# Ledger of designs, part 5: VH-VL binders against DnaJ homolog subfamily C member 27-A (dnajc27-a)

Target 1, 260 residues: DnaJ homolog subfamily C member 27-A (dnajc27-a), of Xenopus laevis (African clawed frog) (q7zyf1)
Amino acid sequence: ALRIKVISMGNAEVGKSCIIKRYCEKRFVPKYQATIGIDYGVTKVHIKDREIKVNIFDMAGHPFFYEVRNEFYKDTQGVILVYDVGHKETFESLDGWLAEMKQELGPQGNIDNIVFAVCANKIDSTKHRSVDESEGRLWSESKGFLYFETSAQSGEGINEMFQAFYSAIVDLCDNGGKRPVSAINIGFTKEQADSIRRIRNCKDSWDMLGVKPGATRDEVNKAYRKLAVLLHPDKCMAPGSEDAFKAVVNARTALLKNIK

## First folded at step 4 (VH-VL; framework fv_dalutrafusp)

Design t2 (from l8a with heavy chain A103K)
Fold by ESMFold2-Fast, scan of step 4:
Structure t2 (fold): chain C 260 residues (1-260), chain A 121 residues (1-121), chain B 107 residues (1-107)
Amino acid sequence: as target 1 above (260 residues)
Amino acid sequence: EVQLVQSGAEVKKPGESLKISCKASGYSFTSYWINWVRQMPGKGLEWMGRIYPGDSDTNYAGKFKDQVTISADKSISTAYLQWSSLKASDTAMYYCARHIAVKGTWYFDLWGQGTLVTVSS
Amino acid sequence: DIQMTQSPSSLSASVGDRVTITCRASQSIRSYLNWYQQKPGKAPKLLIYAASSLQSGVPSRFSGSGSGTDFTFTISSLQPEDIATYYCQQYYSYPLTFGQGTKVEIK
C-alpha cells in the first residue's frame, strides 16, 4: 500500500478546511486538535485500482501558526493550495506560500517532486469574483500545477480535484518520486505568461502597451508589433492569451485615435 | 558568520560582457532566495530579479528580463548576475540580498556589500 | 507595476525632533510594506516589516503605521546616527518595487 503525505496551504478564511471536511468527513479520523493550528487525519482511498493510505495535514494559514507549520512541510508528496476567487489578495498570497515552503524544505526538498493542486474556491459567489479563471489557471499551469475551480458550499469541483490530485501523486511515486515528463507541449513560454499577467493588471492603454503616457505614434506601433507577435493566438496557447491579444489591439486603437 | 560577499568593482567599456558574483556563507545557500537590486548613481533602489538556488527557479522584473541573466552554483554557494553586452546605462551599484518568509511576511534580511559597475568609453 | 511614492524627497531636522515620512502605493497593498535604512556607502538595512513590525535589534524610536495605500514611517527622537536615506518597499505583487527614497539630514 502506497503511503502519502498531503498538506493544505492558503490564507485564513479561504475555505480550505471546508474543502477538506467535505471530501474527507467520512474518510479520515482527526488526530490533533485545531488549537495548535494543525488538523491531522488518516484515510484510505482507492486510486487507479490501488489502495493508498493518505496522511493529510490541514495547516492554519494565520501568521500566528508559522512556527507550527514549519514542522509539517517535510516529506510531503502533495500540496493543496487554496485561494478565494472573491478576494484577490488571497490569490496574490500564493507566491508567498510557495516561498515559505521552499524556505522550510531546504536543499533536500525540491518542490519539483511534489504535486500541487490549486483550488480557486468559492466559485458559487460569482457576484463577488475578483480573480478570473484564466488568471488563476495561467498562474497554476505556468508552474506545472493542477488547477481546479471549487465550491466547498455546493461541492462543485471537489471530488474531481481530489481524484486528479491523488492520481498525479500515484504517477509521481511510480516514476521514482519525479514528475513524469509531459508528452504534451503546453504551447507557451514563461515570457508569454508573464506578458499576459502584466497586461491583465494594467489600468490604462499606455501601460498595456508598455509605453509612457505621451508616446509617439511610432513608439505605440513598435510596442504593439512586439506584443502582437508574442501573444498571437497561433503562437501562444496560454490561458488568457486571446483576451490579452484583444486588449493590446484595443489599446493601440484607443491611443492612435488621439495621436496626430 | 552569516554573510553575503560580493565580487570587486568593475570598470568596463560598452559592448563588453560581465559576470559578477555573490558568495553566501554561514547558512544553507540552497534554502533561501537570492535577489539582485540595482542602484544607479544618486538614485533609488530597483529590484531586478531573484533565484532560488535549490532548484534554479528565477523571476525577473520585466525591465531586466532581456538585459541580464541570474544564475547560481550550488557547489560553491555563489549567485551570479551576468550581462552579454554592457551599456553605459548599466553603470550602478549592484546588491545581492537574501529574502526570508517569516510569520507570513517577506523581507530582505541580509545584504551583500555591493559591487560597483562602471561602464564608460 | 505598483508605483511607490515617498514624501518628502528630503528633509533636515535637529537632534531630538520627530521625523515623519510618508509612502503612497498606486493601488492597495494591504500591510505588505517594508521600510529600509541606507547610510552613505552602505547596503540597506531592514527597520520595519509588514507596515508596523519592528525588526529585532532596531531601536524603538523607529515605527511604522498604515494600510492599503497610505503608510507612515516615524522617528520619534532623531539621533545623529539616523542620517540616512529611507525607502519603503511593497511585497504585495511582483515585481517588488521601492519608493524613490527620503534623505534625512541633520541641522
Scores: ipSAE 0.006, ipTM 0.433, lowest interface PAE 13.1, mean pLDDT 82

Design t20 (from l8a with heavy chain W106F)
Fold by ESMFold2-Fast, scan of step 4:
Structure t20 (fold): chain C 260 residues (1-260), chain A 121 residues (1-121), chain B 107 residues (1-107)
Amino acid sequence: as target 1 above (260 residues)
Amino acid sequence: EVQLVQSGAEVKKPGESLKISCKASGYSFTSYWINWVRQMPGKGLEWMGRIYPGDSDTNYAGKFKDQVTISADKSISTAYLQWSSLKASDTAMYYCARHIAVAGTFYFDLWGQGTLVTVSS
Amino acid sequence: DIQMTQSPSSLSASVGDRVTITCRASQSIRSYLNWYQQKPGKAPKLLIYAASSLQSGVPSRFSGSGSGTDFTFTISSLQPEDIATYYCQQYYSYPLTFGQGTKVEIK
């Protein structure tokens, strides 16, 4: 049977342990005495016609456990990367988690060879949501990561996440530990994703086109042409691309109306 | 000894290109991020961006995104900060710094001595 | 971008005095704040990370406190070698941003 190693990453109290418990309830069999900050277990899953034995390392998110976590990043096939949609700081910490993993793995452990499932958790919360779905999805997919909206409390999204996650890991293993050329067709580039994020945060029409106030008609049209090609609906399937393209078109129209 | 050693002071004219260096020793260069921080004369610190030498992954502060290029050469454990066309406003002390990124923490634990860049006509 | 504002811009105190510097963020950064010391002509040195954690090898007279938007850095008993500019730095959101610095001088 295929054996895979999965770890969980994310800040304390984002619900990563609850996600594991929800899916693996009564299927989690401890094989080793847990080290401080690491809960270890083994579970068995079926993906299509294949039986997979999963070694799960549920890693505590507190900085206190850093040195223990360091031992468990190596030889990982999959990561469940969790944040709380009601607490923006947990989302903003994700780059820090990736940096910690990269630091420990070094150059031989390129994260491009690891399947990441990003879980935007606690979507059942009745409190104000501080991270929009489009923002979390764009961040995740720009990195080649799977994205899921989950609620460990209600069970929403959990089975769908694990099914897709394990399927992607099987595909990675079948390709000799490398992502297959056809694995996870994202439909956009990092440049397109970065551009959409920039435009979303823009203050005015000049800023949206990346030109300074008072730019000439020629400068406005040159900037517009570059962005229109980059973000055209035929060429960019990224979340938020339609709104970004429309914003760029409208910005050009507004600026050219006032340039004599 | 674990250290970052930067290239010497530079005096340039506006429009000239420049590439300054930061050489790492005493640790695994490819396993840690290297950051660039600017300090204009008499002013505070500004983060410019970073590179992970193991795979050349980069992040830039928006203000510096199209002004500079950050790169690294693994074979000589050296990171670089480069300008295609210098401006007088680029006059500053430039520091390279290694960061530690641990869940919930992110800090600069090792700094180069700084490279003074003066751009004047 | 998150704006970091330090107070005061400069201060003068006697050896043995308690010195307090404040740092205010334009939005909540939780405890994602560091404090650095920069002596004249030298690169900055980390003193405090995560708002209140003392870096290894740093004298215990240095401490930090606060969360959210308001933070303080304290030197419990100022020493001659503490003449420096002190900077706060947030790492809650990119780009990383620093306060403008507080220059500490001894009378």
Scores: ipSAE 0.005, ipTM 0.458, lowest interface PAE 11.8, mean pLDDT 82

Design t21 (from l8a with heavy chain H99Q)
Fold by ESMFold2-Fast, scan of step 4:
Structure t21 (fold): chain C 260 residues (1-260), chain A 121 residues (1-121), chain B 107 residues (1-107)
Amino acid sequence: as target 1 above (260 residues)
Amino acid sequence: EVQLVQSGAEVKKPGESLKISCKASGYSFTSYWINWVRQMPGKGLEWMGRIYPGDSDTNYAGKFKDQVTISADKSISTAYLQWSSLKASDTAMYYCARQIAVAGTWYFDLWGQGTLVTVSS
Amino acid sequence: DIQMTQSPSSLSASVGDRVTITCRASQSIRSYLNWYQQKPGKAPKLLIYAASSLQSGVPSRFSGSGSGTDFTFTISSLQPEDIATYYCQQYYSYPLTFGQGTKVEIK
């Protein structure tokens, strides 16, 4: 019987506990969550006719619980990394959560040997959405992470997420810690992903092309050629690449309009 | 004692290569990001980039990506900042700093004493 | 890149005075802002993180406030050892960026 450890990570109030509640067959001493910031559960699941015992640690996301959380990162096979699609700051905190985990695991734990399922949660909310699916998927897949859109309240996406997540962990364990096939990052490079994110966050055409205001026609065209090749639809399948390519083309047109 | 100790001052000519160091002690070197920050004479602070020594993962500020290389040797708990060809405009004080990450909050709690690099003909 | 602008660039005040420095971000950075102190010839030292949290061991006369684009750093009663340049820093997105610094001198 395979035994795995799963933890949940993410900011306070993103809905982590609600996601996990549906799959915990048992909760240990509910008062621990209030005093320590960790809610512990166990469940048994069947993946590919194999019974798996899952120990789930639902970790409170507040900075106050940092000292407690750092004790629970060790010996983890899977991470459910949750953000709220209606609160962009929870998404922007994800790199910080990865940094905290890397910090606490140290040289002993390699996060490349851990399965991550990113949950873009609260998709059923009537509140304005702050993080597009393409943005969340690009961030996740650029790191080799599984990406799911979920609603803990409606149940949407949750069964799909857990089934794929547990299957990927089983594959990882069966392959001696190798990256699971179902979690392979396919179709784009880190440079392409970084360029798309940079372009999405740029304020003006000079920044989009990576040139200084007042750059010459030749400098603009050189930067444009590099980005156009990098983000060309034939060469880049990354989420958001079409919009980034269009932005680069438009930026060049706008800048050349005002350059002799 | 928890500290970052940087290599001594350097005086170089344009076109020369240089590698400066930042040695960590008193904590788990491979568990924290190390950042490099530049301060040109009489100017403010500029973030250059960072490295996670545990897996050599790096991030660079765009303007420094093609100018310098950040690396680390975890066997001796030392991070490095390297130039293949120095320019006079690289004259600056260079600091290394340890990054703490807590629930998405990032800050530099520990700094090296700085390495002064002077590049002149 | 997120541009951080401090004001004033320099100030002179007397011991015991209340000193206020402001920092403005070119876009909303929530509360993802730190304040550092740099004394002449020394490395910077963290004073405030996450806009308003006082770093352990830092005197309580230092405080920070603000969110979004406008931030304030205050020294409630200036002491001689507070002569330094103060920098704000955003960590909302990479590249991390610092303000240009505010030099605080005693009259």
Scores: ipSAE 0.007, ipTM 0.542, lowest interface PAE 8.9, mean pLDDT 83

Design t22 (from l8a with heavy chain H99G)
Fold by ESMFold2-Fast, scan of step 4:
Structure t22 (fold): chain C 260 residues (1-260), chain A 121 residues (1-121), chain B 107 residues (1-107)
Amino acid sequence: as target 1 above (260 residues)
Amino acid sequence: EVQLVQSGAEVKKPGESLKISCKASGYSFTSYWINWVRQMPGKGLEWMGRIYPGDSDTNYAGKFKDQVTISADKSISTAYLQWSSLKASDTAMYYCARGIAVAGTWYFDLWGQGTLVTVSS
Amino acid sequence: DIQMTQSPSSLSASVGDRVTITCRASQSIRSYLNWYQQKPGKAPKLLIYAASSLQSGVPSRFSGSGSGTDFTFTISSLQPEDIATYYCQQYYSYPLTFGQGTKVEIK
């Protein structure tokens, strides 16, 4: 029987413990281990007619538990990264969580050889969504990570996430601990992804084109041409590229109406 | 003792090369980012770039990308900032600082004492 | 680049006074903002991270608040050892950028 180690990461109160509890309560009775900021569970799953023993470490997301969390990053095959779609700061913290893990794994650990499942949690909160699906999906796919929309409250997306996650870990183990080539996303570059994220967070047309207020018609058109080529829908398959391209076109139109 | 110790003050002429150092001790050097921050006389702080010593991954502020090179030597736990050809405008205090990521946040928790670089004549 | 603007550029206050410094980002940075203290002739020191979290070992008279584009740093009761220049810094986007600094002096 294959044995794998999975950890959960994410800010306090994003619902990661609820996700794990909901899945385990329906299928398995976890072995509870009282530790400082680390909850431990053991589950068995069947993937492709194989029985897999999964050790799950649910790590508390508060800075207070930093030193304890550091002891549990090593020898990990899978990570469940959780954020709250209603609180954008939890999404923006994901890069910091990856950095914390990389700090502890050091040269001996390769984060690229670990399966990550990103859980955009609390999708049942329709009134206060601050992170669009395209935004979360773009970030995740740009890193080669799996992306899922979940609700620990309703159970939506949870079984689908765990099935895909465990299947990917089995594939990684069968490939000698390395991610298969097919897991590496194609169809867009880091520059395209960074530009889409920047444009999505811009509020005014000057910032969207990357020019200073008062820029000349020529400067506006030069910036526009660069972005239009970079983000053209026919050449950029990144999530959110269509909206980013439209925003760039609209920004140029708005600015040129004021420059005659 | 957890600390970053920088090399001593330098006085150089325009066109000369220079390499200043930042030696880490008391922690795992390869596990944290080292950042370089410039402070011109009487001015504020300006981020130049960073390196992750474990894999030599670097990021530069665009203004400095073609002006300086950031490197690290894991065997002696030392990070470097170097210029191929100094200019008078490079006169400044240069700080190295450890970048740390904790629970999704990122900050500089440990700073070197600074290296004063004076470029004149 | 994200521009960070501090207000005021300098201030003078008496021991025991409440001191407030503001920092404004040219675009939303969420809560990805740190505050540093630089005493004369010394390297900067981290006081606050993630807009409002107090660094270990830093006196509780220092606090921070805000999100998005507008941030505030407060010293509830100014002490003589607090004479310094204070800097805000965003870590939301590269390049990392600092405010121009606020010099705090005792009257």
Scores: ipSAE 0.213, ipTM 0.614, lowest interface PAE 4.2, mean pLDDT 84

Design t23 (from l8a with heavy chain H99R)
Fold by ESMFold2-Fast, scan of step 4:
Structure t23 (fold): chain C 260 residues (1-260), chain A 121 residues (1-121), chain B 107 residues (1-107)
Amino acid sequence: as target 1 above (260 residues)
Amino acid sequence: EVQLVQSGAEVKKPGESLKISCKASGYSFTSYWINWVRQMPGKGLEWMGRIYPGDSDTNYAGKFKDQVTISADKSISTAYLQWSSLKASDTAMYYCARRIAVAGTWYFDLWGQGTLVTVSS
Amino acid sequence: DIQMTQSPSSLSASVGDRVTITCRASQSIRSYLNWYQQKPGKAPKLLIYAASSLQSGVPSRFSGSGSGTDFTFTISSLQPEDIATYYCQQYYSYPLTFGQGTKVEIK
């Protein structure tokens, strides 16, 4: 039988343990052993007419457990990366979590050959969200990661996430430990995704176009043309592209009114 | 033990070349970014740039990109900062520092002791 | 580049006093701010990361708060060994930038 290793990553209190417990209680008999900062579980899953034995390591997110977590990153096939949609700092920490894992795996470890399922968790408890679905999805898909909206409390999205996650890991294993090219069709480039994120975080029209304050009319128009082509709705299917395109158009209009 | 050890103090004349070093020990050198930070006499800290020794990828602060070269030799776990032609304005204490990523955050957890570079006649 | 401005540039206080240093970013940096202590002739040492998290082994009298553009660093009861220059540092975007430093002395 196929054996896979899965770990969970994310800040303390984002609901990682609840997601794992919810899935295991519903389908399998959990076998959890508490250690210092690592809870261990074993379960069986049936994917594509084969039995898979899954070792799940639920890693405590507190900085205190850094040295313990480091022992468990190696030989991982899948990562459940969790944040809380009601606390934007947990989403903002995701790049740092990827950095911690890459740091431990070193240059020999290829994170591109690991399946990531990003869980935008606690969707049930938030009436006003700190992180829009489009932003979470854009971040995830720009990295080739799976994206799910989940609620450990209600059970929403949990089974769907695990099913897709395990299926992707099976595909990875069947493809010699490499992500299948045919599984990826995101409809946008890394440059497009990076531009949308940058524009969303800009404070003024100069920053939005990527020009210095005092840029000439020609410099403004050159920067505008580059971004307008890059983010045009016909050429960019990325989440948030339409809003970013509108922002770029508005920035140009505002700057050109005040340039001689 | 985990440490960064920098080369000794240097006294140079304007126009001379210089290469200073930062030797890592006690950890996987190729897994962490090494950063260079300048501190002019009586002034604050300035980030100059960084290198990832695993593949020699570098990033520079705009002010320093045409003034210095950052490199690394992974066979001896050593990072370097070098000038082709020193100026008096390069007189400063130079620190190397390791970037560590922990629980979604990152910071400089390990620093070299510093290399004092004095450029004068 | 993101400019980091500290206030005050220097201060003198008595042992046991509460000391507060502020740091202002020219743009929002979320909570991506670290605080370092540098004693004369020594390399900097991390005290606080992510605006408010105390580094392991650092005395509890040190604390940080804030988000966005305005941040504070506090020493609740100043000790003689706290004589140093303190720096804030943003790690939200490259190039990384530091405040100009706040020199803390005991009178």
Scores: ipSAE 0.529, ipTM 0.806, lowest interface PAE 1.6, mean pLDDT 87

Design t3 (from l8a with heavy chain A103R)
Fold by ESMFold2-Fast, scan of step 4:
Structure t3 (fold): chain C 260 residues (1-260), chain A 121 residues (1-121), chain B 107 residues (1-107)
Amino acid sequence: as target 1 above (260 residues)
Amino acid sequence: EVQLVQSGAEVKKPGESLKISCKASGYSFTSYWINWVRQMPGKGLEWMGRIYPGDSDTNYAGKFKDQVTISADKSISTAYLQWSSLKASDTAMYYCARHIAVRGTWYFDLWGQGTLVTVSS
Amino acid sequence: DIQMTQSPSSLSASVGDRVTITCRASQSIRSYLNWYQQKPGKAPKLLIYAASSLQSGVPSRFSGSGSGTDFTFTISSLQPEDIATYYCQQYYSYPLTFGQGTKVEIK
């Protein structure tokens, strides 16, 4: 049987331990290693007519347990990155978690050999949402990561996430520990993803088009045409592209109202 | 000797392009992130972004996204910060810095000496 | 972005004095805070990481404390070579952000 090692990462209190416990309930009794700051779970699943044994490590995010966390980055086939949709700072910390993992694995621990599932957690608990689905999905998919919306409290999205996650890991293992060459997402480019993220963070219409305040009508139209082609619904299937395209169209209209 | 050595001071006019360098030595260049930090005259420190030279993965602070390009050349252990069109507001001291994860924390443990960029008409 | 605010912006003290600088985060960053020293014309140097951990080779007169939103950096007995600008930095969330700096001068 195929053996898979999975680790969970994310800021304290985002609910990663609850996600793992929720999934492992009624499957296997997890082993608890409190003295080293790790919760350990074992589960058996059937994916594509194969039995796989999964070892899940929920590593403490606290600095005191760093040496233990370091040990468990090695030989990992899957990573579950968790953030809290009600606390944008936990989403913004994901680049930090990813950077730490890259550094600890080194050049030989190519991240392309690891399947990542991003869990936008606590979709049930917030009065208002700090991170839109399109925002989290764009970040995830631009990196080739799987994206899921989950609630450890209700169980929503948990089984769907683990099924897709394990299936992707099996595909990776069957391809010699490398992502299949045919598994290329041609729905959008890095340039399109970067433009959508930039536009989302813009403060005014000049910034959205990438022109300086006081730009001429020709400069505004040139910038608009470049972005409109890049983000056109027929050309860009990236999450958030529709809103970004509309923002660009509206920015052009607002600026041209006062330009000769 | 473990060090980061940056290219020399630059004096440019608005609209010109520029590429400054940060050469690493004494450690595995592809194993650590290289960060760029800006300090405008008389002002504090501002993080611009970073690159992992092993695979050229980059992260930018939103303010600097599309204003600069960060790149690296593994064959000569050198990271770069580049502008396609400089502005007077780009006048600043630019530092490169390595960071490492130690005991569950990130910090800049090694810094270049800085590259002063002056943009004036 | 997480805003870091230092107090005071500048101070003057005598050799041997106890110097205290504070840093406030706009939201909780737990203990994910570093302190750097920058002397005129030089690159910054790490002094304290994870709010309270002294970097190897840094004199014991430097210390840090705090968690959440309020942090303190202390020089127990100011020396002439300590004249510099000091910066706090959070690494809890991206983008990484620094305080505006506190300039320490000798009387």
Scores: ipSAE 0.203, ipTM 0.649, lowest interface PAE 5.4, mean pLDDT 82

Design t4 (from l8a with heavy chain A103M)
Fold by ESMFold2-Fast, scan of step 4:
Formats: structure tokens, C-alpha cells, sequence
Structure t4 (fold): chain C 260 residues (1-260), chain A 121 residues (1-121), chain B 107 residues (1-107)
């Protein structure tokens, strides 16, 4: 029987423990390690006609527990990264969680041997949403991670996430413990994703094209050509690419109207 | 001894190529991000980008993405910053720095001594 | 990009004086701010991280406070070895950005 280790990561109060409990419900028996910031559970699931024994570690998101939780990164097959769609800071913290995990795994571990599922949690909230689906999906898919919209409160997306997550881990194990090179065909490159993120944060036409105010017509057209090829709808299927391409086209039009 | 040692000062002409280095010792080179920071004469610090040597994953500040290439050779624990064609505006002190990451908190705890690059005709 | 602005650009004070430097972000960065010290001719050194946390080995006379857009860095009793330029740095959003620096000189 295949045995896998899964950990959950994310800032305090993003709802990660509720996601785990919502899925497991009456299915798993917890072993409680509250004083050291880790909750441990064991369950059995059936994926692709195989019985899988899952050890789940729900790790505290506070700096106070850093020394304890880093020892649990080792030998992990799956990571559930959780953020709160209503609090953008929890989304921004995901890069920090990844950087910490990369550091703690060291030369003996490789992040490419681990399946990541990103949970954009609390989508049931009737309050404001500070991280758009396209933003969260772009971040996740640009890193080769699975992306899910979830609500621990309503149960929306939870079963779908775990099913896909465990299926991906089984595929990883069947591939000798390494992620298949072409397993996730996301239809875009890292360069395209980075460009879309940059354009999303720009406020003026000069910044969108990556040129300085006062650039010549030739410099504007050169920058436009590069971005238009990179973000063309036929070549880029990234979330938010349509808006980015439109912004680039509009930026060129606005700048050229005022240049000799 | 945990340290980052950078290559020596360079004097170049516009249009020339250049590759400067940052050699790590005393720790696991492949386990930490390495950042590059520029400081133009009399000016402040500018983050250029970073690399994770274990898998060569890179991030660049937008304005530097088309100007430089960041790379690493883990067999000799060395990170690199490279220009295909130097400009006078590239005249600056360049620092490499190790990145510590703890629960979304990022800071540079170890710095190289700096490499002075002077580009003049 | 998030712009970081420091004030003052330079100051001169006597040994034993309380020195305060401010740093303003162009948008809220919560507490995702670090402070570095750069002595003449040397590489920068981390003093404070996460707005208020003192780095191991750094003297307790250095402190930081603030959140959102306004931050302060304080040296409670200036020493001769504190002659340096001090930089704030945000790590809330890419690209990472630094303030322009505050030069601290002793009279």
C-alpha cells in the first residue's frame, strides 16, 4: 500500500485546518500536537483503484513554530498552500512559504518532487474580495501548481481539490517520485506570466510598455512589438492575458498619438 | 566560515560583455536564494533579481530583466551576473546577498563585499 | 512599484543623542519592512526585520516601529561606530525596493 505525507501551509487564520476537517469529517483520527503547532491525522483514500494511506500534518502559520515545523518538510509528497481571498497579505505570503520550504529541504530535497495544491479559501464570504481568481490562478499555474477556489464553511471546492491533489501525487509516485515534465500543460510560459503581473501593476502607458517617459516613436514600437508577440492571444492562454494584451495595445495607441 | 566572496573590480568600455561572480562557502549553496543589488555612485540600493541555485529558478526586477542575466553553477558554489553589452549607466557597485525566508518574512543576512564596475570610454 | 521615501536624507548628531529616521511607503506594506546599515566602503548589514524585530547580534539601542505606510527607526544613544547610511526595504511586493538612504554623521 502506497503511503504519502501531506502538509498544509499558510498564514494563521486562513482556514487551512477547517479545509482538512471539512474533507476528513468523520474519516480520520487526529493525533493532537497543539503545543508545538502541528496537528497530525491519518486516513485512507481510494485513488485510481488503489488504496492510499495519507499522513496529514497541519502546520501552524506563526513564526513562533519555525524551528519545529521545518523538520516536517522532509519526505513530503504533497503540500496544500492556503490563503484567504479576503486578505491579500495572506496571498502575498505564499512566496515566503515556498522560500522557507526550499531552504529547509536543502540539497537533499527538490520542490519538483512535490505536488502543490493552492487553495484560494473563504470564497463564501459576502465581504470584499481582495485577490481575483485570475490573479491567484496565474500565480499558481505559473509555478506548476494546482489551483482551487474553496470554502471550508460551505464545503465548496474541497472534495474536488483533494481528489485532484491525491491523483496528482499518485501520478508523481508512479513517475519515480518526480513531477512529469509535461504533466501540467498550462498554455503559457514563465516570461508570459511575469509580463502579465508587471502590466497589471502599471498605472501609465510608459510603464506598461517598459519604456521611459519621452521615448521615441521607434522605441515605443519596438517595446510594443516585443510584448504583442509575447502576449498574443494565439500564443498566450494565461489568466489575465486578454486584459494585459488590451492594455499594451491601448498604451501604444495613447503614446503614439502624442509623438511626432 | 560562512561567506560570499565576489570577483574583483572591473574597468570596461561601452559595448563590452562582462560576467561577475559571487562564490559561496561555509554553507549549503543550493539551499538559499542569492540576490543581486546595484548601488550607483552616490546613490542608494536597487534590487536587481535573485536565483535559487538548487533549481536555477530566477526572478528579476522589471527594469533589469532585459539588461542582465543571473545564473549559478552549483558545482563550484558560484552565482553570476552577466551583461552582453555594457553601457556607461551600468557603472556601479554590485552586491550579492543571501536570502533568509521565514514564514513570509524575507531579509538579507549575508552580503558579499561588492564588485565595482566602471564603464567609460 | 512601491516607492520608499526616507527622511531626513542626512543628519548630524552627538554621541549619546537619540536619532530617529522615518520611512514612508507609497502604499500599505503592513509590517513587511527591513532596516539595513551600510558603513562607508562596506556592504550593508541587516539590523531590523519585519518592522520591529531586532536581528541576532545587533545592539539593543537600535529599534524599529510602525506599520502600513509610516515607519520609524531609532538609535536610542548614538555611538561613534554608528556612522553609516541607513536604508529601509519593503518585501511586501516585487520588485523589492529600498529607500534612498539616510546618512548619519557624528559631530
Amino acid sequence: as target 1 above (260 residues)
Amino acid sequence: EVQLVQSGAEVKKPGESLKISCKASGYSFTSYWINWVRQMPGKGLEWMGRIYPGDSDTNYAGKFKDQVTISADKSISTAYLQWSSLKASDTAMYYCARHIAVMGTWYFDLWGQGTLVTVSS
Amino acid sequence: DIQMTQSPSSLSASVGDRVTITCRASQSIRSYLNWYQQKPGKAPKLLIYAASSLQSGVPSRFSGSGSGTDFTFTISSLQPEDIATYYCQQYYSYPLTFGQGTKVEIK
Scores: ipSAE 0.012, ipTM 0.521, lowest interface PAE 8.7, mean pLDDT 82

